# Ledger of designs, part 132: VH-VL binders against b7kms5

Target 1, 80 residues: b7kms5
Amino acid sequence: DTFETVRNTIRIESEVDESLRQLCHEERITKETWLEAAYLYLCEKPEELAQVIQLAQERLSQRKAIADYKRAKTMQERFL
Below, E stands for the ipSAE of ESMFold2; O stands for the ipSAE of OpenDDE; V2 stands for 0.75 times the mean of E and O plus 0.25 times the DockQ between their complexes.

## First folded at step 8 (VH-VL)

Design fx10 (framework fv_miptenalimab; at its last look DockQ between E and O 0.23; V2 from the best seeds 0.00; counts 0 for: pae E 10.9 > 2)
Fold by OpenDDE, look of step 9:
Structure fx10 (fold): chain C 80 residues (1-80), chain A 128 residues (1-128), chain B 107 residues (1-107)
Amino acid sequence: as target 1 above (80 residues)
Amino acid sequence: QVTLVESGGGVVQPGRSLRLSCAFSGFSLSTSGVGVGWIRQAPGKGLEWVALIYWDDDKEYNPALKSRFTISRDNSKNTLYLQMNSLRAEDTAVYFCAHRTYKISFGSGTYSRYFDYWGQGTTVTVSS
Amino acid sequence: DIQMTQSPSFLSASVGDRVSITCRASQGISSYLAWYQQKPGKAPKLLIYAASTLQSGVPDRFSGSGSGTDFTLTISSLQPEDFATYYCQQLNSYPLTFGQGTKLEIK
C-alpha cells in the first residue's frame, strides 16, 4: 500500500464529531484512519454498506432542510 | 493464555523511588488495540487506576500521580514498568498490572473496552 | 473526572437470593462500563463488560444492564462463591475511575 494522502474538509454534526473524536482518542486512531477503515470494511459488507448509505441519505436530507430553514430565517431578519 | 506477573514490590521509606515490573505472556504490546495498565489498591480500600500504556507507546496517567509515576515498556522482554518517585505513605498499596483490550461486534453494534486479565499484584509499603 | 457511585456499599444476603448492585456515573458514559469481582487476597476478575456483556467463563447468573448513567449488576441466585466485593469501572474517558465497591456478605 501507498500512503499518499489527499486533504479533505469534512464537516460533521457537532455531537457526532465529539463522540467520534472521543472514540478515536481512546483507541489512539484518527478520524481519517477511522473513515478509511470503515469504508474498506463496508466495501466488503454490501448489506451493511446499503444501510449506511440509506442513513447517510437521510442525514443529508436533514442537513438540507435545516440549511434551508436557516437561510429563510436569515432573509426574514434582513428585511423585517 | 494471557498471564501477568508483577514484581518489585517491597518496603521503602518516604521520598524514595521504586520500580515495579510486570512480566506478561500470551499477548504482545505491539498488537494494535492492546494496552497494559497499572491499578492499585490501598489496604482495605477500593481500586484506583494509575496509568496505561498503549501498543503505540502512548500513555495515560491518573492526574494525581502523573508527576511522580512513569509507565514504560520493553517489548523485547514483554515487560511493563512503573517507575514511582517521591513515594508517600498514601502510595502504600497492592499494585496490579492488567491487560486492556477492546471488542467490536458490528452485527450487534456493541463496542467495548475493558481490563480482562489481571496479575496477582505486588505489594508496596511506604513507611518510615 | 467521572465519579462512579455504587450502591449499596455493603449488602447482606443469603444463598439463593436475588441481589442487585447499582452504579451511577456523574455523567453519561454510554455503555463503557465494566463490573469486576474481587475476593480477599485476589486480583479483580472481570465479570461484565460493555455494561451487559458477560465475560467468557462467568456464570450466567450474573447479568448487567443499563446505559448512560445508571447501571445494575444482578445475581439471579446467589451462590456461596459469590460473596465478594464488586466494583464498577467506567472506561468512557480518562481518567479511568472505579466505583467505591460493594461488599457482598453472607447474612
Scores: ipSAE 0.019, ipTM 0.759, lowest interface PAE 5.7, mean pLDDT 91
Fold by ESMFold2-Fast, scan of step 8:
Order: structure tokens, then C-alpha cells, then sequence
Structure fx10 (fold): chain C 80 residues (1-80), chain A 128 residues (1-128), chain B 107 residues (1-107)
């Protein structure tokens, strides 16, 4: 009753997922509780939160660049 | 420094039981993420993993040995045990205990696991 | 079970030589591979974990490489204390398995 939850579907990079999954197994916690704890911890530390947001922006930019490259390669293979 | 010292080895007849002990220091098996295992080595042969116990008492066994061997611990004594039942000639080996840990690499965030410290071993000879 | 095969089983070399030992897994183990050194009558000593990460206190002449199924341990300039048996181990899945060992002998 204290915790009402929602189900989310999240796609993360496989190497990051592997590391996080192993950490959760080693420490006997779950991905959802790790995510909740990490977010709540960072909310108490504005400078660290800002750094994490910057890293997230960089990783998003990188994923977009990779997706754009793959799309361009597919178009090249289709028309060249 | 981490140290592990095995004891309890000796000469036993086939079909008998023997319990090995491993006294450790420099870490606690109550520390999350830590495990301790048994690895054996027959004379002139290679290494064979026997069993592993984790800080929360979860256990993993070599399937070939699971029916006859039991791993356990006593955290109050900083001691690991291997109970060996129905011993066979092929169980003749030096039995090592080893500290098992994991690491998340700085920078890369990569997870790894390994046995970093080993005891000197105790010899078990199963002979008629 | 994952089978670990080392090549060669025996290797003769001289002090100062560059030597390489290979380890092959029967299925993919990512980078969950460790290398150990064992001297006669002694316990194994961890040299490398995560396929390529040198354990603290291990001389930098030792290096590891590889991922997936093929791995190599290299000693860049062999020293007298390096003559020993070397084992690889996969820690990807249970049961944990070791290679058969490579005995490095003085030529």
C-alpha cells in the first residue's frame, strides 16, 4: 500500500544492461529498485544530477548519430 | 591482506566421508558481493571447480559433484567447509579454497568477476 | 559445459623471449576469462581477469587479449620466475571450467 507502481518498458545498450544486471545479481537487488534509488539519490545532489543529465544528453546524441549512420547505409545499399 | 588456510585433508578409504575446513581472514563472508569457493587439482592434472558459496548463503556446485559434496560456512568463525561423502579414488586431489569477488571498472562501467586469493591447499588421498 | 582448450600444452622458451599462450572456449564467454600462474607445490595466483585487466602487483610484462571464444596471454620478456604452469578459466556460466594448463619450461 505504501508503494503503488507502474510498469515501464526501457531500451538500454546491451553492455550497460549486462553490467547493471550483474550488479543487481551480486547485491541481491532489482533493476527497478536500483533505478529508483539512483534517481532519488541524485535528486539530493544537484551538482551530480547535472553531470548525469549531461552524460545522458551525450549518450542520446551518440545513439542518434549511430542510428542516422545506419539509416544512411541502408539507403546507400538500396539505391547504389 | 586476504589469507585462506585449508585443513582437514588426509588419507581415507573409498566410500568414507571427510570434511575440509578453510579458515580465512582479511574479509567477511557477510560482505555483499563476496563468495568463497573450492577448487581441486588431482596429482599431475589441471584445476577443477568444486563449489561456491555467496555472502547470502546461495550455493553453486559442479554438477558432477553436487550429489556427494556440500559447501557450508560459519561466519562467526570465518570458516568455510566442504563436506565430502561417498569418496572415490578419483577424488584424490589437493583442495584449494579461494576468495571470489566482482568489480565494476572505473570509467568503462564494465562488470567482471574472478578468484583473487587462494589458500595453499590441503591434500586428500582416497586409497584402499 | 563450456570446454576450455589451451595451446600449446607445453612450451619451451628462454629468458628474454616473448611467449604467447592461447585459450579457446567451446562457446562465447564474452570477457569472463581469468589467467592464473601456478608454480610447483604452490597455489594458483591470479594474473589477469576480464580477459585483459592486470591484477594489482602483477608485472606489466604480462598482458591478456581477446573476447568471445579466443584469448591470448602474452609475456613480453620472459624472466626466470615466469617458468610455471598457466591456466585459463571461464567465469561466464556454471559449472566454472579451466583449461588443461600450459607448462612453460626453460629451453
Amino acid sequence: as target 1 above (80 residues)
Amino acid sequence: QVTLVESGGGVVQPGRSLRLSCAFSGFSLSTSGVGVGWIRQAPGKGLEWVALIYWDDDKEYNPALKSRFTISRDNSKNTLYLQMNSLRAEDTAVYFCAHRTYKISFGSGTYSRYFDYWGQGTTVTVSS
Amino acid sequence: DIQMTQSPSFLSASVGDRVSITCRASQGISSYLAWYQQKPGKAPKLLIYAASTLQSGVPDRFSGSGSGTDFTLTISSLQPEDFATYYCQQLNSYPLTFGQGTKLEIK
Scores: ipSAE 0.521, ipTM 0.864, lowest interface PAE 2.1, mean pLDDT 93
Fold by ESMFold2, look of step 9:
Structure fx10 (fold): chain C 80 residues (1-80), chain A 128 residues (1-128), chain B 107 residues (1-107)
Amino acid sequence: as target 1 above (80 residues)
Amino acid sequence: QVTLVESGGGVVQPGRSLRLSCAFSGFSLSTSGVGVGWIRQAPGKGLEWVALIYWDDDKEYNPALKSRFTISRDNSKNTLYLQMNSLRAEDTAVYFCAHRTYKISFGSGTYSRYFDYWGQGTTVTVSS
Amino acid sequence: DIQMTQSPSFLSASVGDRVSITCRASQGISSYLAWYQQKPGKAPKLLIYAASTLQSGVPDRFSGSGSGTDFTLTISSLQPEDFATYYCQQLNSYPLTFGQGTKLEIK
């Protein structure tokens, strides 16, 4: 009767994580149930899902730029 | 749209009890994420948060008042209550009822809480 | 409990002045801070939430800034209707505490 689950870890920007934690606390839900509900809700809303995907792509690009900067800084510090 | 109207204030002697009411409209306490609370203001003084009740009947209290004050609601009447027991002179104040909501900023995902609608207040005077 | 300290407690200013009111939290509250305006005999009115977001219908001469522990409410050009008492409130953790207030008077 219990739902099968997969245990995963994800990395979330600290400011977003803090806000999500407080939302989940006040709504009496968990981050994982929020994630599941958001995905299931958007599966029935193709235009809204497309907007979320576009925003996710923008955030991914921003994260890649930050990661590339940090990688370049580390290489400079290693050889300076 | 949203209105809150407090009542039940008056003059009472120390040690007595009083129950305040807040009749509201334009929202439902059955809506997830909604809360309604009490804030008080003593004459010539600042604002002090008293208590909050959530849509799921969970409650939060100012710890200085928790032993004497009880927040409750009757959803069928769209009414919030504050039961105040063992009243003291320092409980003399205007008592406001306020709607608490939240907003999630699109894009950033930040969660924000605030008291956006307030009633006019009802005055409680505790005097011997 | 998170103590909220406003400064100054009293402020005298003239119409047209730029004024700032500060609020300091005893612990980090991220951006979970609201500003309220209260006129004599009236209920408080929400001005700013999330430290810097202007509530709908509030004039744009009001602005908020800050994060963490230090916050500022700024009125860029005072109008006669702006003379009131201003309160900050943290909404990070219970109890939901207010600053002691700043009374803004004409003079």
Scores: ipSAE 0.006, ipTM 0.658, lowest interface PAE 10.9, mean pLDDT 86
ESMFold2 (binder alone), look of step 9: mean pLDDT 91; pTM 0.939

Design fx11 (framework fv_miptenalimab; at its last look DockQ between E and O 0.07; V2 from the best seeds 0.00; counts 0 for: pae E 11.0 > 2, placed apart)
Fold by ESMFold2, look of step 9:
Structure fx11 (fold): chain C 80 residues (1-80), chain A 128 residues (1-128), chain B 107 residues (1-107)
Amino acid sequence: as target 1 above (80 residues)
Amino acid sequence: QVTLVESGGGVVQPGRSLRLSCAFSGFSLSTSGVGVGWIRQAPGKGLEWVALIYWDDDKRYNPALKSRFTISRDNSKNTLYLQMNSLRAEDTAVYFCAHRTYKISFGSGTYSRYFDYWGQGTTVTVSS
Amino acid sequence: DIQMTQSPSFLSASVGDRVSITCRASQGISSYLAWYQQKPGKAPKLLIYAASTLQSGVPDRFSGSGSGTDFTLTISSLQPEDFATYYCQQLNSEPLTFGQGTKLEIK
């Protein structure tokens, strides 16, 4: 079985990335193989996948709220 | 049991506005991952996607209609709306409301969203 | 936009026949394809999602196959209640486009 791969750039919260890097180091795998395995595993577990998706949606909303806050604070600092 | 019931259709003249409603039950549009939207079918023609709104208020539109149509919701009434402005004869159609959520194909390993429940539609006729 | 082309546009067949309807996408859509059945005066009904997976409650005589750009809906033994128009829809990217439909008439 041959694997065709693509190159992607992702942004991960630094503390999560540090934890994931440690896990991958300990288990002698890579972040990309971990991500692929996690996705494939969860595809066979619909209730667990739904929980992961819900958490991902919450984290996305949090990241948007933080970005909005930073833009508003920068505007205040510029005009003060 | 998921149900969707459309209303607000009728006969209107070109250039007028009309607001369609979709009353639904058996799901909440506050549920993570849920979407609901509008698909239309002109007389004797095929299906055309109109708009979609998700639980987080993300709104998606058919680009051909975006300038004139607005999707919105009232979660306290379990109701979806389609505001249609500057109506044209080409907007004459049956408008269906449809529920969209995740479906899984374990054989293919595929996870995506599909329109699994549809209302019976409401008819809009734009005529002089 | 991804165009979906169905063939044939019209199909006449007898009860018991095996019939196939094809759908071609103008770009690759992996397996993000659905098939719908629509009877006159009714809303569409989901038959198949992910190209090949039967929706709950759909009879086993319906099957779907294909990936990428070429997809097929097959009815293995046509029944009188299968008189309808069939649509494919791609769900790979917006706008979520449908094929033009295939009207199936029972002889």
Scores: ipSAE 0.007, ipTM 0.657, lowest interface PAE 11.0, mean pLDDT 86
Fold by OpenDDE, look of step 9:
Structure fx11 (fold): chain C 80 residues (1-80), chain A 128 residues (1-128), chain B 107 residues (1-107)
Amino acid sequence: as target 1 above (80 residues)
Amino acid sequence: QVTLVESGGGVVQPGRSLRLSCAFSGFSLSTSGVGVGWIRQAPGKGLEWVALIYWDDDKRYNPALKSRFTISRDNSKNTLYLQMNSLRAEDTAVYFCAHRTYKISFGSGTYSRYFDYWGQGTTVTVSS
Amino acid sequence: DIQMTQSPSFLSASVGDRVSITCRASQGISSYLAWYQQKPGKAPKLLIYAASTLQSGVPDRFSGSGSGTDFTLTISSLQPEDFATYYCQQLNSEPLTFGQGTKLEIK
């Protein structure tokens, strides 16, 4: 069987991206195949998948909080 | 077709040990994603999850039972085991083994997991 | 641990009735919810997984709905063979936990 790839834009936090890049380099894999493999692995491990989902939700909340802070700061600066 | 058959149940005194077996067919516990678990049911009561073992020998336990119960497998015999130590009266139950699987719906990306096949159970009675 | 609470614990109904059993999780479990049917002296039988997906071979009078914390099993038109005990189970996280069960009896 053959498979098609889909182009995705993925934005990763800089420190995580650097760490992941180093790992992929050492293991001679790509971030793309790592993500695919990690997802497939976790799909077969319900408890771990649930934990990763929770972590992902927390990280998303953190991103939103940072974004809100930046917006608020920008607004304050505009009125000073 | 998937079949699971429990054995090893009986009457034992408190503090004793007992090992249950589950012979299964229709699947291999070496197949990626496959799991097999134990679920028990006290007389007239509900279902309680006991333990689960995955294809890669990863073992999961009910925290309340982890110190006394051990799940294991023999792939060459297609058999699941439950070693029960320091048995108590509250361990009296029918013990079922069940096949755990998963399904991914590619259209929606939805992941599902469940116990789809169960044995008929073996009875364990702990009494003085 | 995630606690699963079913309601009601006992339900009396007649053949042809529409009946619903609810299951509430103490925290969000997404759609990782299964429903089982158990008859006296028999092993549980899987009815529904992923909260709303009907297991192969199960009559379509059975249906499941819900996500997050509140779930419902519905039998659109009760048949004689449907009188049994029903259990929900969350498969979101360890330890895997069941509801206390709902015994469906003939009125």
Scores: ipSAE 0.005, ipTM 0.702, lowest interface PAE 10.2, mean pLDDT 91
Fold by ESMFold2-Fast, scan of step 8:
Structure fx11 (fold): chain C 80 residues (1-80), chain A 128 residues (1-128), chain B 107 residues (1-107)
Amino acid sequence: as target 1 above (80 residues)
Amino acid sequence: QVTLVESGGGVVQPGRSLRLSCAFSGFSLSTSGVGVGWIRQAPGKGLEWVALIYWDDDKRYNPALKSRFTISRDNSKNTLYLQMNSLRAEDTAVYFCAHRTYKISFGSGTYSRYFDYWGQGTTVTVSS
Amino acid sequence: DIQMTQSPSFLSASVGDRVSITCRASQGISSYLAWYQQKPGKAPKLLIYAASTLQSGVPDRFSGSGSGTDFTLTISSLQPEDFATYYCQQLNSEPLTFGQGTKLEIK
């Protein structure tokens, strides 16, 4: 094997997946190679990497807020 | 900046062939993500997509026209071609070439694709 | 094939009017919709792409809205140079298809 690889299954937002899928099709690359290249490129740019981490933290917070909203709504409907 | 100029139109008899050219400047069809297409418009009618070629030579056709029309390009001359065979009266139209691109929106990350620059067209008349 | 239907086919209006043109797709096209303006004897000019994004250099009196199957092009205050034929186009799937056009004429 010239490259040893790991198979990952990840859950991302459908709108982001659509955009990335179209980008990969336009540029004739794969999601796998884009992910590897993006990570490696950002590892050479500490300030940009910090901005990406901040965005990731914000997106994670948004997912948690949505989950909390759904949970609260269920509780209200149950006891109203 | 970006310009496209069609040529090669004229009057031809039914059943004959004609090749249209589109000379472009301000972009390269070897640039990844770029495509150039042909769109036609019959007199007094609306727009109809004919064909599209991408930077990697991937070719797409209107299925109604695929058997008679061939799209090609010469990157060294910055020129796009449309070879039209077995011409019919219903092929009478102004033929436009247009630059096709895509964009990922700043902030939203949303993908979109569209034709942004068009040539002025070349007229093809198929008559007996 | 996705059919694109514009309404109205003909529209009469006066300078200063607010006008809207609608475009309906026979199946969902998300936001893969563009609007073009065509003046007599000239090539179409891109006004709006992604249903609602204004192309650079296009006056902000033009706006687009909608998603899925129903779309609207609005001109908030019609100018003399806006009298033209307008076309919508779906870029969701091949073959790429256009609406039949809406001719905007002086009242």
Scores: ipSAE 0.528, ipTM 0.868, lowest interface PAE 1.9, mean pLDDT 92
ESMFold2 (binder alone), look of step 9: mean pLDDT 91; pTM 0.938

Design fx12 (framework fv_miptenalimab)
Fold by ESMFold2-Fast, scan of step 8:
Parts: sequence; C-alpha cells; structure tokens
Structure fx12 (fold): chain C 80 residues (1-80), chain A 128 residues (1-128), chain B 107 residues (1-107)
Amino acid sequence: as target 1 above (80 residues)
Amino acid sequence: QVTLVESGGGVVQPGRSLRLSCAFSGFSLSTSGVGVGWIRQAPGKGLEWVALIYWDDDKRYNPALKSRFTISRDNSKNTLYLQMNSLRAEDTAVYFCAHRTYTISFGSGKYSRYFDYWGQGTTVTVSS
Amino acid sequence: DIQMTQSPSFLSASVGDRVSITCRASQGISSYLAWYQQKPGKAPKLLIYAASTLQSGVPDRFSGSGSGTDFTLTISSLQPEDFATYYCQQLNEYPLTFGQGTKLEIK
C-alpha cells in the first residue's frame, strides 16, 4: 500500500536471536515489526533510549575484545 | 491468583467417550502468549503430556493420542476441554490441566517456557 | 521423541543430607528443562525452570544446573517436607516429555 520497506542483513548473537525468535512466535509477531515497534517506543522515552544505547556500546565493546583475543591467539599459534 | 479445577472424570467402559473440563481463573486464554494443557498420570506411574492449546487456537498433541483426543476451549466460560474417544484401559489416569507460560529474564534476555500452575486433577478409570 | 532419563529412580536419604538427581536428554535441549515436585495424591508443583531458575516461593535449598543433555537438581539440606517424587521435563520440542521420576524416601 502506501508504506515502503527496506531489507537489512544483520548478524546478532545466537542466544539473543533465539530469545527474540521465541518471543515473536509466542506473540505471533515478526522480528521486523518488533524492531520497528521497539525503536519507535524508545524514541518517545529519551532516558530509556540512552540506557539501550549504553547497553549497545557495552555489547559492541565485548565483541571487539573477543575478536582481538582470537586474533592474538591465532598469531601466537602460527609463530610459536 | 491463578487457579485451575478439573472435572468430568469417572468410570467408563472401554470404547466409550468422555469429555473432561478445566475451569480456570486468574488469566484469560484469549490473552496473547497464554496456553493451557493436559498432562496425565496412570496409577503408580509418571507424567505424560497429552495436549496443549494456545490463545490463538494453535493445538499440539502427543502423537500417540492425537487420533483419539481433541483439545478445545470456550473463552466465554474460561473453560478448557479434553474430548477423549475410543477409550482404552491404558487411558486410566489422573488428568491434570496446567497453565503454560513464558518469560524473558531481565538483564540476560533469556527466553524460557514452563507449566507454572496445575489443577488438582480428575480421575478417569476405564474398566469393564 | 526426546527421551528423558532420570538417575536414580529411587533414593533413600536422611534429613540434613545433600542429594542430587540427574536428568539426561537423548538430544540437546539447550536449557528448556523444568523440575517438578509431586507429593502423594497431589498435583505436581513447579520448582525450577530454564534448568536453573528457581520458581517464586520455592526454598533456596533447591538448585538446578546443566544445559544441553545433562541436568542436575540439588537439595542442599533435606527437610521432612522434601520427601516426594521429582520429575524433569523437556520443553525444547513436541511432544513434550518427562523423565520417569525419582522417588526420594526417608532412610
């Protein structure tokens, strides 16, 4: 009808995906509509949005730390 | 406060039919995410899942019982039913109804599902 | 079907004892496991869900652990009211299945 959509490809942690998939199945909604609703809801709650952003920053930092560790370990094994 | 009360059990001859009821309160089966199921227990034996119905009328059955048993509900009466056909001696058991729910844990975001509240059970005895 | 096997089927213990009951799934069930307590003539009561989460109102002497295929229910200091039959249940896939039960009796 009058609204347009875009397709996004994202990678999220498997445990988070499992939880979200089960929630969507329980409530008979989709991941895309849940994501849209969650973002729109948080946009009306600036202090809660800030907390979500902080959690996102922490999770991104954790992913980087894990990637750095794996990279360092691989180099040690190749040359020692 | 969630309560479930089963009724309709009794003594019935092999080959006959029987309908069990479960009157519940403290929740509505029209509320999204809610399910109610039947679990049975033969004398001196363990628990066996029979069937489960969700708020959207999605129904799941133990494959061993699917051909003879039908789960249904009447939301206006807050009542769950189990229609049992072609009863056999092996169907002799206490039949419990139980509330099925899910949670997402705060912090971890972990999803989980379980039966949290159970009725007292109604006894079905299939004998000649 | 996923088979749930409990060990032991029968356990004798004394008040104050620490006891553990094991439940094994024939396939991986992540942490979709619940533990129930049943006393004679009564309905089962939920003790633990998600393998390790204690249900509200359940004493903290009860604990659960495990993931995948191997799970344990532990009672750290048995009380008289704990003598009952315990069941594990997998909720990973249909049909839902229970272990055969572990009867915990006074020594």
Scores: ipSAE 0.460, ipTM 0.859, lowest interface PAE 2.4, mean pLDDT 92

Design fx13 (framework fv_miptenalimab; at its last look DockQ between E and O 0.07; V2 from the best seeds 0.00; counts 0 for: pae E 11.1 > 2, placed apart)
Fold by OpenDDE, look of step 9:
Structure fx13 (fold): chain C 80 residues (1-80), chain A 128 residues (1-128), chain B 107 residues (1-107)
Amino acid sequence: as target 1 above (80 residues)
Amino acid sequence: QVTLVESGGGVVQPGRSLRLSCAFSGFSLSTSGVGVGWIRQAPGKGLEWVALIYWDDDKYYNPALKSRFTISRDNSKNTLYLQMNSLRAEDTAVYFCAHRTYTISFGSGKYSRYFDYWGQGTTVTVSS
Amino acid sequence: DIQMTQSPSFLSASVGDRVSITCRASQGISSYLAWYQQKPGKAPKLLIYAASTLQSGVPDRFSGSGSGTDFTLTISSLQPEDFATYYCQQLNEYPLTFGQGTKLEIK
């Protein structure tokens, strides 16, 4: 197969990234191909996909909470 | 067109085993994304999901039945099976097999999951 | 497990009536909800999937709405052949679960 690739910047939580990196290394694959494969697989597994989406939403919520905290702290520091 | 035909039902005593079959046509359980499941309905009661098997042989069970029921397939025969062991009176029901499909609407991003085709069912009666 | 609660369990209506059946999930299931129609001695028939998408061949008097935990099946103008039992089903996570059913009877 011939593929046209698109460059993306993906930021992953450090502990998850380390674990994923180790897995990809052991299995001789890349994070990119892992993500592609995982998505394609989950497209065929709707219940599992729903679970992953829920988890992703929770993690996004956590990221937002942390971001909000940092913003609030930064604002507070500006008024000190 | 998709068709499913259940068989193997009958009257059995508690503690016995029974194997149901579901012969299907119009699709292949080797096709990616395809699933086939069992759903049962006790007399005068609602629907209860029993088990599901995917094209890649991945299996899912109703936790209440997992220890006694086993779902399997024979792709060469286009047949789904349900092995039922240690049958109880409460297992008395019509057992349906159903085709499960999955689609994605790329326009809306909406994922679709459902049992779109059902057999007419086979009756299992467990009584002393 | 996700519990699906339908309301009402029994509904009496007349031909031509607008009727609605609700289904509530014990937790969020997004739009992973299907509606089925079952007549006595017959297998369930898929009506709606993805909460609001009409299955091919189903009359457009049937419609589904909702997302998250609350869902509704509506029949805009009840026809004689619509008297049956209706079930909702969540397909968000295992185990897959059904509502207890709504029996729609002729008044």
Scores: ipSAE 0.015, ipTM 0.717, lowest interface PAE 8.4, mean pLDDT 91
Fold by ESMFold2, look of step 9:
Structure fx13 (fold): chain C 80 residues (1-80), chain A 128 residues (1-128), chain B 107 residues (1-107)
Amino acid sequence: as target 1 above (80 residues)
Amino acid sequence: QVTLVESGGGVVQPGRSLRLSCAFSGFSLSTSGVGVGWIRQAPGKGLEWVALIYWDDDKYYNPALKSRFTISRDNSKNTLYLQMNSLRAEDTAVYFCAHRTYTISFGSGKYSRYFDYWGQGTTVTVSS
Amino acid sequence: DIQMTQSPSFLSASVGDRVSITCRASQGISSYLAWYQQKPGKAPKLLIYAASTLQSGVPDRFSGSGSGTDFTLTISSLQPEDFATYYCQQLNEYPLTFGQGTKLEIK
């Protein structure tokens, strides 16, 4: 008997990843078990979950804006 | 209330051994993420980290002291120990026991660990 | 090992002064830094953790700032009970090193 799992790759902002890695190391857990536990815990806390979702939306928007900025700067470069 | 009380200090000759004890209350070293450690301070000098033991028995040492000092615990007695062997004059210091814990900041997810409670210290003097 | 360098080593000031003590890490430690106060014959007392978060029960005249390698402890209006030695400690990696201390004395 094993957990049925989905294998995925995620990308985390480097500063957040470093902090999360240190937390998981000190607590002797993995990032995946932490993510699962955090989600399950927040499911029982609608107000806190809403705040997390709001923050996630803000971070997603910021990551998109940074990507758009980098593309715009690249297009300013020219080859004559 | 978190309390830590060190004992076992005294005057010893160079080359001898000494075991320090730290009796603590108000927390359990079985609690995930909790650690207890030793910090020392020579007369008129600054603080020097000595060793740390965690809830899962992981141990960390100041590399300069690792060959001579051993940290251990007895959770049934809520007691931390520091075994100091081959004592030298430079080991003369007040030895503090300190509780280490963590917090995480809501919103940012910033994880922090720190020594929040300290004992009064016990004095070790190595002199001939 | 990460070396922590405090400046100044000695600071002379008057009651009511605003004082600042700096701590510089030899490599980046993010915000994993604590500040402690120690009075003669006493154990150190935690003032600030995570570089800028005030410990419960510590007066709000104390504040901390900085990240990466450069950190500052500020006392906005020095009180008689604030004359002590102050230490920073990095908590990013082992060994958990302290700065050499800053002794704050009456001018």
Scores: ipSAE 0.007, ipTM 0.651, lowest interface PAE 11.1, mean pLDDT 86
Fold by ESMFold2-Fast, scan of step 8:
Structure fx13 (fold): chain C 80 residues (1-80), chain A 128 residues (1-128), chain B 107 residues (1-107)
Amino acid sequence: as target 1 above (80 residues)
Amino acid sequence: QVTLVESGGGVVQPGRSLRLSCAFSGFSLSTSGVGVGWIRQAPGKGLEWVALIYWDDDKYYNPALKSRFTISRDNSKNTLYLQMNSLRAEDTAVYFCAHRTYTISFGSGKYSRYFDYWGQGTTVTVSS
Amino acid sequence: DIQMTQSPSFLSASVGDRVSITCRASQGISSYLAWYQQKPGKAPKLLIYAASTLQSGVPDRFSGSGSGTDFTLTISSLQPEDFATYYCQQLNEYPLTFGQGTKLEIK
């Protein structure tokens, strides 16, 4: 039997990546297997999954706000 | 409660070998993420890291000592060892064993690592 | 190897004084820095880890600050039991290295 996998490219906050990378090193696991395990675990915990989704929505809103700020700043420094 | 107790120190002549032991309780070196290390201190001097062993048997050494010192453990006895060969006068020191762990902080998610519990040390004197 | 340099090596102070000890790394170590207290004839005791996190059971007069290469341990109001030798340690990379120590003496 074979494990069918898909290659993904994901961009995450550098501080979160550092923490996750260190955790994976301490526990001798990979980011791929941690992500799979975390998702599967949360799918069996509806209340916890809902909390994670809320946090994800908050983080996404923050990313959009930062992107908007950087865009405005570039216009001021470069064209105004 | 976590405790570590070193033993095996003594007076030994240059060129000889000596094996130190560290009996620990309150944790298992089979627990993922756990490590135990050796730190030494020469009389009137500062601290010098010797070696560290992790739960999966991964080992790290001070490069200055790697050729003469070997770290090992026996999980069935909850005991850590340091085999010291070709001893020199400059190896005269108190040898401490220490528990090494890591934490992911609640809220911030920040990773950190440190030595939290130490034994009282065993004295090794290398003299002619 | 990362060299850790403490300043001062010796410090004389009186009970009630505010005391600061600095530790400088030869290269960036983020916040992977711990502070230990050692009394004569005793094992070192962990005071602070992650540069600024106080270990459980350690009095809140102790605090740590800094990141990257420059770090400070502060005792806000020195007590008699605080006269000891203090060591910083970097845990960013192997080999693990300690500062040379700062001996805090009664004036």
Scores: ipSAE 0.533, ipTM 0.870, lowest interface PAE 2.0, mean pLDDT 92
ESMFold2 (binder alone), look of step 9: mean pLDDT 89; pTM 0.923

